# Ledger of designs, part 34: VHH binders against WD repeat-containing protein 54 (Wdr54)

Target 1, 334 residues: WD repeat-containing protein 54 (Wdr54), of Mus musculus (Mouse) (q9r0d8)
Amino acid sequence: MFRRERSIPLRSSAAALSNNLSVLQLPARDLTHFGVVHGPSAQLLSAAPEGVPLAQRQLHVKEGAGVSPPLITQVHWCVLPFRVLLVLTSHRGIQMYESDGSVMVYWHALDSGDASSVQAMFARGIAASVHFICVGTCSGRVLVFDIPAKGPNIVLSEELAGHQTPITDIATERAQGQDGVADMVTADDSGVLCVWRSGPEFTLLTRIPGFGVPCPSVQLWQGIVAAGYGNGQVRLYDASTGALHVQISAHARTISALDLAPEVGKLLSAAEDTFVHIWKLNRNPESGSIEVEHCHGECISDTQVCGARFCDPLGSSFAVTGYDLAEILRFGTV
Short names: E, the ipSAE of ESMFold2; O, the ipSAE of OpenDDE; V2, 0.75 times the mean of E and O plus 0.25 times the DockQ between their complexes.

## First folded at step 21 (VHH; framework vhh_enristomig)

Design u4 (from t6 with G54S; at its last look DockQ between E and O 0.81; V2 from the best seeds 0.72)
Fold by ESMFold2, look of step 21:
Structure u4 (fold): chain B 334 residues (1-334), chain A 119 residues (1-119)
Amino acid sequence: as target 1 above (334 residues)
Amino acid sequence: EVQLLESGGGEVQPGGSLRLSCAASGFTFSSYEISWYRQAPGKQREWVSHIRSSGHTNYAESVKGRFTISRDNAKNTLYLQMSSLRAEDTAVYYCARYSDYWSLEMDVWGQGTLVTVKP
């Protein structure tokens, strides 16, 4: 089914961080943008079937008064209804760029407060919901930024409480227009999940307790929360009730990435055990129970996977980054 | 002045063919990727086809196998060869340019040429 395709060379290997591959799909142009973090820099690449890369750009953490070298934790394209922003999180704070990374339109510094002897501040976890961009922090707070349709007048509109440990990941889904429908999930280093409804005032709908294992990666699709854990489990919860429907011993080690191809209901899981698996999600039409089917397994030849993402909306291709691997690996259906 | 100018539209019977042209001026045409879009009465503008400077092409599913995009860099002209035309292909057709690989928006649009496929 899937076969290895031409890799995209990187200037340096991906940092050993979960979710260390970001993708913006441009299917009409048959073009894909990739983002990969290494230390204080992020490499952006544009690739197409006839050439890889077609273009490259590097972003750097905003330089300033820090004592230690600033490190990036994540880059992510936030797709809003009428705007796309490229968001970079780091130990210094949050930088927001035009979608091509060329112009920084907003900067939010993390506040050290009066406890400046504690220097382990960072932001991590980035998602867009409606016209908001939500960013996690090491305290477990989630910062909500209200994004105007045009221009740089971005405002921090809300801080969400619900987690007691650092945020690991945030995932969103377009609301179905009904009150009480979940459109965002947040995860933390304790494995706690919070399920939210976005709005002028964000509402916590459900808290799913942890079980002593971090949750590095999470996805939300058609009322299904898919969570990838540090013990290699994938769990599927009903977003409305928080009920666990499916528990899969998918990997032998920490899951470092989950991704979803929403048009076809395919879930990708990738882990430090060097494997990538693709699953098909569905609901039983009679009972409403979540069902899962294994579709594909791929061994990445002794690479500790850092990130993995689908590269097209039909889930017919995916890309992988790994520790000590100075290339983005690509796989596609024949 | 950067300009795109469409021509070649008209009326045609179902199953017929037309060739649209898009004349480019004021820029190095051979260096840019260019697309065709169309807008039917009362509907949103939709993507039809795309061609890169390399010659690589892509098509919307609704026109694949029936439409062919091409370019003549010596004449600074983009073409759309349409065949097996259907009533639902009736629309104003536009050519448009991306400024570079990173841009998500078209920066130059033509004025459009009307294609009518009679019922």
Scores: ipSAE 0.706, ipTM 0.883, lowest interface PAE 1.1, mean pLDDT 89
Fold by OpenDDE, look of step 21:
Structure u4 (fold): chain B 334 residues (1-334), chain A 119 residues (1-119)
Amino acid sequence: as target 1 above (334 residues)
Amino acid sequence: EVQLLESGGGEVQPGGSLRLSCAASGFTFSSYEISWYRQAPGKQREWVSHIRSSGHTNYAESVKGRFTISRDNAKNTLYLQMSSLRAEDTAVYYCARYSDYWSLEMDVWGQGTLVTVKP
């Protein structure tokens, strides 16, 4: 049974963005880092297990020539085998920092396509795969950055074209030795999902059609694509075939966040309906069928949940952010 | 010069006890989180324990209840009291410091001290 634990105070509230919580677990240090976006700033916190903030930082997007400060769309720690980078996406571009946010190591400005599109450019959807960081854009492109082991020599290596609508989220599975069929899944505002294989170049393996509903959050686990939709549904697809295996009316409103505890196959879902759920995913090794079981439900009273992440590898604890909430809520098993 | 120097290693029988020391110099010892690591032959280095500047301690599951980390700020010395030693505890033990709560890597390492647990 999960219990509410001591919350982590924020200097500013969380913005109403999907996936508005990043968590970096540091078990060896008994620390957890949190990242939350609010307007033009990202708040970083290093916290003790008890919810005590030990250090805080605030990051801002570089002010371009524009009249208004650019808004941040996402902050995320990208854990690579040899390096951890903090990535910040905004309406102006993509910033990559050292893991502590102290030094910007890379800046990518979003190309102002045709001046005619009144639509504000933005990036969102951040994931790491092997030695790449992938970032989504409002044009539906996924930018692939080659990350060196050290230093600022980051290079845009590829632009993936699989989507026609803005990218909403990207998820990767750590290829630890499993001949994984898929390494990355991308989602967009139309609900389309693209499954990719990493290599010298990313290759599109499967395109899963949307059904006219945005997919704000997506996860990839052992050949399973978990997708959360604007209509509150969670769908589980076979990553290789694109076949729908499971459809759940998990929430009454748009899902704002999915997270996975990969070691145990637990899926965390959060939505604007104030609920957070934990699900157990299972693939039947004999039949190949995908199964899901509801494990836990939590109601966050009067809170539009905008971010949710597991805080440990076993999925025994999780953290939640909410719109206009100036704290990170924490829950743990007793 | 910033330095960490381990001592106290040696041979001990299973079930025995040993106390390691790590002497710090060249920096404000009391302000830093310091950890013990160990590396067994042919294995990867693994985290053993840490102590924060606040005195907070944590341990790897493999050593919980058997090892105790402590510090003497007046002496600029870190300790690891090891008890109920097992063969699998055989390793070179290192002390290292973290620069701050954001750092993912330790910036200073000692040279290590060998602990051998054998009958």
Scores: ipSAE 0.680, ipTM 0.848, lowest interface PAE 0.7, mean pLDDT 93
ESMFold2 (binder alone), look of step 21: mean pLDDT 83; pTM 0.838

Design u5 (from t6 with S35T; at its last look DockQ between E and O 0.75; V2 from the best seeds 0.50)
Fold by OpenDDE, look of step 21:
Structure u5 (fold): chain B 334 residues (1-334), chain A 119 residues (1-119)
Amino acid sequence: as target 1 above (334 residues)
Amino acid sequence: EVQLLESGGGEVQPGGSLRLSCAASGFTFSSYEITWYRQAPGKQREWVSHIRSGGHTNYAESVKGRFTISRDNAKNTLYLQMSSLRAEDTAVYYCARYSDYWSLEMDVWGQGTLVTVKP
C-alpha cells in the first residue's frame, strides 16, 4: 500500500503540460533530482531521501528577439551510457545542459518556417537511445542528435519523418542487451504511434494508426507500446506488429503522463481526472499475449495531475506534479 | 590548495576497532558532502559511507551497524569509526568530496589510508 510522503516544495507551480515531471535517480549518492516546468522556467531540485530539498536551480530559455519570453514545454534528463544531459524544449528551440544544468552545451533553434507560424513553433518529446537524443517538434519531425562522450560537439544527425501532426511524447527502451524488436516509440496529437529501430540510422518499423484522439504520453517496454490518450484510455500494442492487445478505460479525462518501471513491468498512469494508477504489465511468454493488472489507485484531490514518475527502479515510489501545485507530491510503499 | 588527507589506518584483529580521520584543507569543509570509499586488493573501489553538509549520513549495507561516519566542522575533519572489523574490511580507505549536490563526480580525493584486518 502506498502512503503519501513528505512533499517537495517548489518555488513556482507546475505548468499544465503533459509529462511535466522528470526524475533522475542517483542511488550512488542517495539523491533524487526533479525537474518541473513553469512558463519560461524549469525548476530543478536535488532532494535527499524523504523529500528533503538540498539544492534548487532555475533554468531559463535563451531569450531570442521575441517580445515575450519563450515558454518551456518540457525538461528531461537523458541518461546515456556515457553521459547524462539535461534537455529543455521550448517554443524557441532545444537546449542541452550538463546534468546539473550549470552549462549549456548545445542550442538548437527551431526553423521558422512561415513567419506567420513562428508563435506556434515548439519542441516536445524527449528521449535518449544509445548515443542519441531524440526530440519531437510541432511539425511532426523527430530530431536526432548525436551525442559525444564529452564536450559540446553535438550534431543533428537525422530528422525522422513519421508524423504529420505535432509530436507529443517519445519513449525509448534501454538496450539491456536484448535484441529488442523496437528501440523507440513516438506519439503525436492525432494519436499516431511510430515504432523505430535504432542503428546507424533510425528505421521505421511500425506505424500504428490513431483513432482521432491525441496521445499525450507513451512508453515502450519489452516490445509493448503503452499509450495514454486524451479520452482517458490506455492502450497496449505489440510494438512489432502494431496490434492492439489491451484497451482499458483507465481515466475519465486526458492522460497527462505515463511512466514505466522497466525492471518490474509496472506502468504508472496519471490524468487530469485527479487519479494516478499503477498497472502491472505482463507478456505471456508462451502465447505472446499482453496482459495488464491494476495494482494501485490514488486520488489526488482537486489536482489536475500533469506529471507522474516512478522514483525507484522497483516502482515502489512515485512522484506527482499538478497544475498550479507548488509542490511535488510523493508516495511510497510502507 | 584544496586537499584531503586520510589517517588512522593500520593493522587490527578481527572484531577490533579503528578510527579513521580525513583532514580537509583549502576549502569550506562544512559546505560539502564528504564520502568514504575503500578499495581492496584486486577489487573495485566501493562506496562505504557519506555525510552531507547538513549531517545526513548513509552507509553501505556491508558496513551498516558497524561503521559510523561523523564530521567536526570546526576541525575540518571527517571521521570513520569502524567497529567489529572483519577480514573483508581490509582495504585502502579514501575520503572524497562532492563539489555540490548536482555533481555526479567527486572532485577531490585523498591519498588513502590502509586498513588491514588480520588474525
Scores: ipSAE 0.367, ipTM 0.712, lowest interface PAE 1.1, mean pLDDT 92
Fold by ESMFold2, look of step 21:
Structure u5 (fold): chain B 334 residues (1-334), chain A 119 residues (1-119)
Amino acid sequence: as target 1 above (334 residues)
Amino acid sequence: EVQLLESGGGEVQPGGSLRLSCAASGFTFSSYEITWYRQAPGKQREWVSHIRSGGHTNYAESVKGRFTISRDNAKNTLYLQMSSLRAEDTAVYYCARYSDYWSLEMDVWGQGTLVTVKP
């Protein structure tokens, strides 16, 4: 079904970080933007569907008076109703750029307080909800930024408490304006999940307890929380109740990435076990129970996967970054 | 004064053919990706086809095999050869330019040319 296609060269390799591949799908341009973190820089790439490289650019974190280069933890395109921002997190804070990475619009420095070690402080987990951008921190707090339709007047509007360990990932889904509908999920190093409704004041809807295993990657789709864990499990929870519906031993090692093709309800999971699996999510229309079907397994030989993302809305292609791999691997159907 | 000007629209019967042109002026035409879009009454603009500066082309599924995009860099002109036209191809056809590969929106649009395929 899926076959390996032309890879996209990287100037360097991907860092060994979970979720280390970001994608902006641009079907109106018949191209895709990719973002990959390597040490103090993020490499941005633009490629045609057949894998032909079109453009590249590098971003660096804002350099301060520090003696060592800051390390980037994540890069992500945040799609807002009237704007797209490219957001970069690091051990020094959060940088926000215009979508092409050419102009920094805003930056936020993390306050170290009594914990002065630069390596002990970082931001991680980036998602957009309505006109907000939410970013996780190593303390477990989530920073909420209010984003104007244009210009640099970005404001830190709220800090969310709900986690006691570092945030690993944040995922959002567009709410349909109904009270009590979950539109954001946050995950941490203990496996705790918090489910939120965004707004002028964010509401914690439920807190799903952890079980001592990190949750590196999380997704939210039509009231389903999909969580990928450090022991290789995928778990599917009902977002409104927090109830566990499905537990799958999907991988033999840490899950490093989850992604969704939301138009078709397909979930991609990828792990250090060198596998990518594609699952179909559904709800039983009579019972409301969450159901899952395995659709595809792909072995990516000799590659510990760091990031994996669908490249099209129908889930017909995906891309993979790997530890020490100097290219973005691509896979497509027929 | 960057400009794009479409021409060649008109009325045709189903199964007919038309060739649209997009004349470019005020910029180095050969350096840019140029794209055809169309907009039916009451609908959003939709992508039809593009040709990149290096000559690579692609098409929307709805027109693949029936439409052919080309460019003549010596004449600063983009073309769309339309064949086997159907009623659903009725629309105003626009050509448009992106400033670079990173841009999320077109920076220059033509005025459009109307294509009507009779029912």
Scores: ipSAE 0.463, ipTM 0.743, lowest interface PAE 1.9, mean pLDDT 88
ESMFold2 (binder alone), look of step 21: mean pLDDT 82; pTM 0.821

Design u6 (from t6 with M106F; at its last look DockQ between E and O 0.42; V2 from the best seeds 0.51)
Fold by OpenDDE, look of step 21:
Structure u6 (fold): chain B 334 residues (1-334), chain A 119 residues (1-119)
Amino acid sequence: as target 1 above (334 residues)
Amino acid sequence: EVQLLESGGGEVQPGGSLRLSCAASGFTFSSYEISWYRQAPGKQREWVSHIRSGGHTNYAESVKGRFTISRDNAKNTLYLQMSSLRAEDTAVYYCARYSDYWSLEFDVWGQGTLVTVKP
């Protein structure tokens, strides 16, 4: 049973964005870092286990010649085997920082190629795979950045073309020695999912067709693609074949966030309907069938949930952000 | 001058107890997280325990239940109460000031105090 714990106060409320919460666990230091987006700013918080904020930073997008400050679309800690980077996406481009947000190590401006209004360009969807950071764009392209072990020598290595609509989310599975079929899944506003394999170059393995509903959030776990949709459905696909195995009417409104506790196969879903659910994913080793079980449901009263993340590897705690909510809500098992 | 100074080390028998002290000077002691580290001969320095400014404590698994970290802000002193000492606890013990929760770095170290657990 989960109970509500002490909330973490925010200086500014959370923006109404999907996946508007990033969590970096630092168990060795007994710290948890949180990232939340609010307009042109990203709030970073270092918190103690009790929910006490110990430090706070605010990051802003590098101002270009534009009249209005660019809006941030996402903040996310990318954990690579050799380093951690903080990545900010915005309507202007992509910023990469040292993990503490103290130093910007890389800037990528979004090319205003087509005459489309500067206001229409944005990046979102952030994930790390091996030594790459992948970032989605409004054009449907996924930018792949090669990340060195040290220093600012980050390079755009390739652009993936698999989507025709704006990328909404990217998820990766840490190849911890498992010959995983898939390394990365990308989602877009039309609900299309692309499954990729990492290598010298990313290769498209499977394209899962959309059904006219946006997919704001996606996760990848042991060959399972978990996708959350605008109609409140959670679907589980086989990553290799693209076959739909499970469809759940999980929420009454658009899903805003999915998160995974990979060690235990728990899936966290959050939506604008004020609910957060925890599900248990299972793959039958004999049949290969995918199964899901509902484990927990929480109602966040009067809150449009916009971000949700597990705060520990076992999925025994999770944090939630809500639109116009000036706090990070926390829940933990008793 | 900002400094940390450890004391209280010595020889003790297995199963015995020892209390280490770390005296801080030159900074607002109460505002900082302070940690104990130890380094055994031929081994790498390892984290033992920390106490945050708010009093929150944590311990390495190897010392949980045996060691207790505490602080006296009025005296600008950190303590480590060690009990049920084992041979493997033999090390030079250091106290360190945590400078920034973002950088995850320690900027001030003491000279260390030797603890020897032997029959």
Scores: ipSAE 0.487, ipTM 0.753, lowest interface PAE 1.0, mean pLDDT 92
Fold by ESMFold2, look of step 21:
Structure u6 (fold): chain B 334 residues (1-334), chain A 119 residues (1-119)
Amino acid sequence: as target 1 above (334 residues)
Amino acid sequence: EVQLLESGGGEVQPGGSLRLSCAASGFTFSSYEISWYRQAPGKQREWVSHIRSGGHTNYAESVKGRFTISRDNAKNTLYLQMSSLRAEDTAVYYCARYSDYWSLEFDVWGQGTLVTVKP
């Protein structure tokens, strides 16, 4: 199915963080924007399918906070109905930029807390739902920001409880016109998942208990929660009931990324075991049971995979970042 | 002043052909990516086709194989050659440009040219 294509050079390697590749797909223009974190900096690239960067930019953690080194945990393009914001999370807080990364429009500082001199604060997990941007924190709280159609009047409108350990990832799905349908899932370091409905007040619909391993990466597609775990399992849950339908020993080591090509129902899983697998998700029309088939396996050489994402809506290409690898690797269908 | 001006619209029978033009002025046309959009009565604007500064083209699925986008950088003009026209192609057609590769919005639109495919 897939073959290796020309790589995209990076100035520095990707940091060893789960979900350390963000994309913004621009299929009408046949372009992809990429974001990769290294320490206090995020590298942004705009590239054509040939792998030649057409534009590059760097973002940095906001200075002017305490003495701790400012490390970035994630960068992500949040696509809202009337605007796109580029969001950066770090040990100091949450920075929101115009979509091109040129202007910071909002800053939310995390409290370091004087209750513990050794406690590390950080934000991690970024997703957009409707006109909200949701960001996880190390306490397990999820911050909900209400984003105006224009201008900088962003407000913290809600804090969500449901997790007792650091948030690892957040995923959302645009509601398909069904009232009361889940449109957000949050995951944490204990493997707990919370399934939500966005709105003026967010509603917790389902809490899926953990089983003793972290859940670094999560996706939501047509009422299916796909969760990737620290033991290499992929699990598929029904979002409305929280019921486990499928459990796959997909990888030998920690899953560091999941991604979705929603138009075709493809799921990508990538792990520290150097493999990327592509799966096809579906529901049996008779029973409503979640089904999965394995479509492709790819060995990414001997590197700790940090991130992996589809580069187009049909899932015909994907990109991979690895620890100490000074390039984004690309794969496409022939 | 940066401007885009469409022309070449008109009435045509089903199965017929038209060529639309988009004349550019006030900027270095060869350095910009440009799209065609269309808007049927009572509907949202719909992407039709795109061309990058280097000449790479892309098309909406509904027009693939029937429409061809091209550019003549010497004449600062973008073209849309339409063939095998159908009633569903009836719309006002616009050209629009992006200001750079990072921009997600068009910064310049044309005034539009009407294409009517008679039933």
Scores: ipSAE 0.598, ipTM 0.838, lowest interface PAE 1.6, mean pLDDT 88
ESMFold2 (binder alone), look of step 21: mean pLDDT 82; pTM 0.820

## First folded at step 22 (VHH; framework vhh_enristomig)

Design v1 (from u2 with G54S Y98W; at its last look DockQ between E and O 0.88; V2 from the best seeds 0.76)
Fold by ESMFold2, look of step 22:
Structure v1 (fold): chain B 334 residues (1-334), chain A 119 residues (1-119)
Amino acid sequence: as target 1 above (334 residues)
Amino acid sequence: EVQLLESGGGEVQPGGSLRLSCAASGFTFSSYEMSWYRQAPGKQREWVSHIRSSGHTNYAESVKGRFTISRDNAKNTLYLQMSSLRAEDTAVYYCARWSDYWSLEMDVWGQGTLVTVKP
C-alpha cells in the first residue's frame, strides 16, 4: 500500500492543534503547497514528491507597533470558482491573503478594543462554499463572507446560528446543482453538527445532536457527513436526514484530522493514538445506503498527529504533521 | 517584451507524429516552469503537459506514453513530441509560462499552433 517517503523539514514544529496541515494540490505541476501553523506564524511550503521544498515562505500575522502578534489557530487555502485565497484565523480574527500569502486583501477583527486575549476569543474552522468563505468562531457563530471575483471588496454577508460552543471545523462539497442538496457541514466542541445549503441566505437543513464528546474534524462527500470525534470514533451520517448509518471505532484517542479524496471517495482519519487510517466510502445509488471499507492503516511512530491531508486527487499520497515534530511526513503508493 | 511563439502544427494521419516547438524570448527561459495546453473547437482549453526548470515532467492521462515534453535551455525552446496521434488530439496547442512556484495561473501564453488529425 503506502510507503514512507522523504519528509519536508519545518523551521519549527507544528502547533498542537487539530487540523494543523493545509494542502493545496497542484496535480498538473506534480506540486503541492503545504501550510503549517506554530504560534504567531505559519510556514508555507511548495514541494514536489521527490524532495526538498522548491519554495518556502513564512507568514507572520501583521500587527501594529508595540502589539504582539496573536496566536494563529488555522491556515487554509479556500478554492473558489474564480480565485484562491489563503485564509488565516487567530485569536484576534480573520485575515485573507492572495493564494501565495504575499498580499493581505481583507481582515475582520473579533476585538478592536482593549479586551484581553486571555478571554479565549478566537476564530477556527475555514471552508469555501460557492463564492463564500465561512469561518467559525468561539461563540459557535459561523461568519459568511461574500467573495468578489477580483479585488478586496469582501463583505460579511451573514452570521449563522446553530452552535452554542466553539466551532471546531467546517467542510464543504460542490453541490450537484440540485436545490436542497447539502453543501456544508459545521462542527463544534460539544459534538453538534449542522448541515447547510449555501446560497444568498444559508439554509440549515439538519442538526445532528452531540453525544458528550467534541467533534474536531468533519468532511462532506456525496451527501455523506463524516465526523471524527474526541473518543476516536468516525461516524457517517446521511446529510439530508441526519441519520447515523455507520459507526467506526477507528482510533483509540481523539481524532485530530479527517480528509477526503473526493474523486475516489477515500476518507483519511488521523488521531492522537499515532495512527492514520484510509477508508473507502460508497453509497448505493438504489438504496442510498452508506458503506465503508478499511483500506490502510499507518502507525506514525510515537507522534501525536496534528494534521493529515491527501496530497493528490486520487488519494495515493498523504502528509502528516505532529506535535513537537519539525517535519512534514509523507507517504505514497508509488 | 516576453514572447512565446509556437510552430510545428499541421495535418497528420491517425497514428502519425508531429513535433511542436515554442520559441521563448525576453526572459531567462531556463528559470521558468512551462506547460502545453490545447483547445479543440467548441471545447474548453485543457492541460496537456508540464516541465519544470529542473527537467521534471508531468502529463495529462490522455496523452501519457504518446506525448513527450522537453526543453532545450541553450536554445530557449520548449518542445512537445506527439506520437500515435488520434482524432481526439485535434486542437490548437498553446505553450505557456508560470511566473513562479506560487502562481496558480500562467502569466504568458503563445498564440497557438493548429494540429489536425484527419479521420
Scores: ipSAE 0.678, ipTM 0.871, lowest interface PAE 1.2, mean pLDDT 89
Fold by OpenDDE, look of step 22:
Structure v1 (fold): chain B 334 residues (1-334), chain A 119 residues (1-119)
Amino acid sequence: as target 1 above (334 residues)
Amino acid sequence: EVQLLESGGGEVQPGGSLRLSCAASGFTFSSYEMSWYRQAPGKQREWVSHIRSSGHTNYAESVKGRFTISRDNAKNTLYLQMSSLRAEDTAVYYCARWSDYWSLEMDVWGQGTLVTVKP
């Protein structure tokens, strides 16, 4: 059974954004880093297991030629085998920092090709795969950046065209070395899902049609695509075929975050309906059918949950952010 | 100059005990998190134990219950008490400093001290 633990205070509240919580675990040090977005700033926190903040840092998007500071849409630690980068997406572009946020190592400006379209540009959806960082854009394109082991020589290697509506989320799975397996899924505002295989060139393997409902959050686990939708549904798809295996009315409002504990196959879902749920995913080895079991439900009173992440590999603890909440809520098993 | 110097290594029989020391100099020892690492022959360096400035400790599963990390801030010294030693504990043991709570890597390492567990 999960219990509420000591919360971590924030200097500012969390913005009403989907997937508004990043977590970096440092198990050897018993530290956890948290990232939360609020307006033009990203708050970084290093905390002890007891919820005691040990360090805090605030990042701002550098003011370009514009009059108003750009709004940040997402902050995320991208863990690569050889490097950890902190990535910020905003209405102006994409910033990559050293893991501590001390040095910006790369900047990508979002160019509105047509000078005439005053359309607000933004990026969101961040994931890492192998030596790539993928970032979604409002145009539906996914930008693939090649990340070197050291230094600022980051290069835009590809632009993936699979979506026609703004990207909402990107999830990756570490390929256990099996050739040909899908290792990335992208989602958009129309609910379309694209399943990709990383490589010298990214290849679209499967496109799963939307049904007119946004998909704010998506996860990939052992050939299972877990998608959270604006109508509160969680759907599980076979990543290879695109077939729908499971549909759950998990929430009463839009799902704002999904997270996965990959070692145990637990899925965390959070929504604006104030609820957080933990599910266990299973694949029947004989039939290949996907199954899901409800494990835990938590109600966060009067809180529109906007971010939720597991804080350990076993999925025995998780953290939550809420709209206009100036704290990170923590839950752990006793 | 910032320096870490390990000592106390040697040969010990299985089941024996050994206490390692790490003398710190050139910095305010009490303000830093410290860790022990070890590297066995032909193996990668592995984390063994960690201690915060507050005294909070953590251990690798392989040494939990057998090893104890401690610190004496007055003496600027980090310790690793090892008990119930096993052949698999044979390694060069290193002490290391963490620069801050954001760092993903240690910024200062000792030269190491060899621990050999042999019948």
Scores: ipSAE 0.754, ipTM 0.892, lowest interface PAE 0.6, mean pLDDT 94
ESMFold2 (binder alone), look of step 22: mean pLDDT 85; pTM 0.863

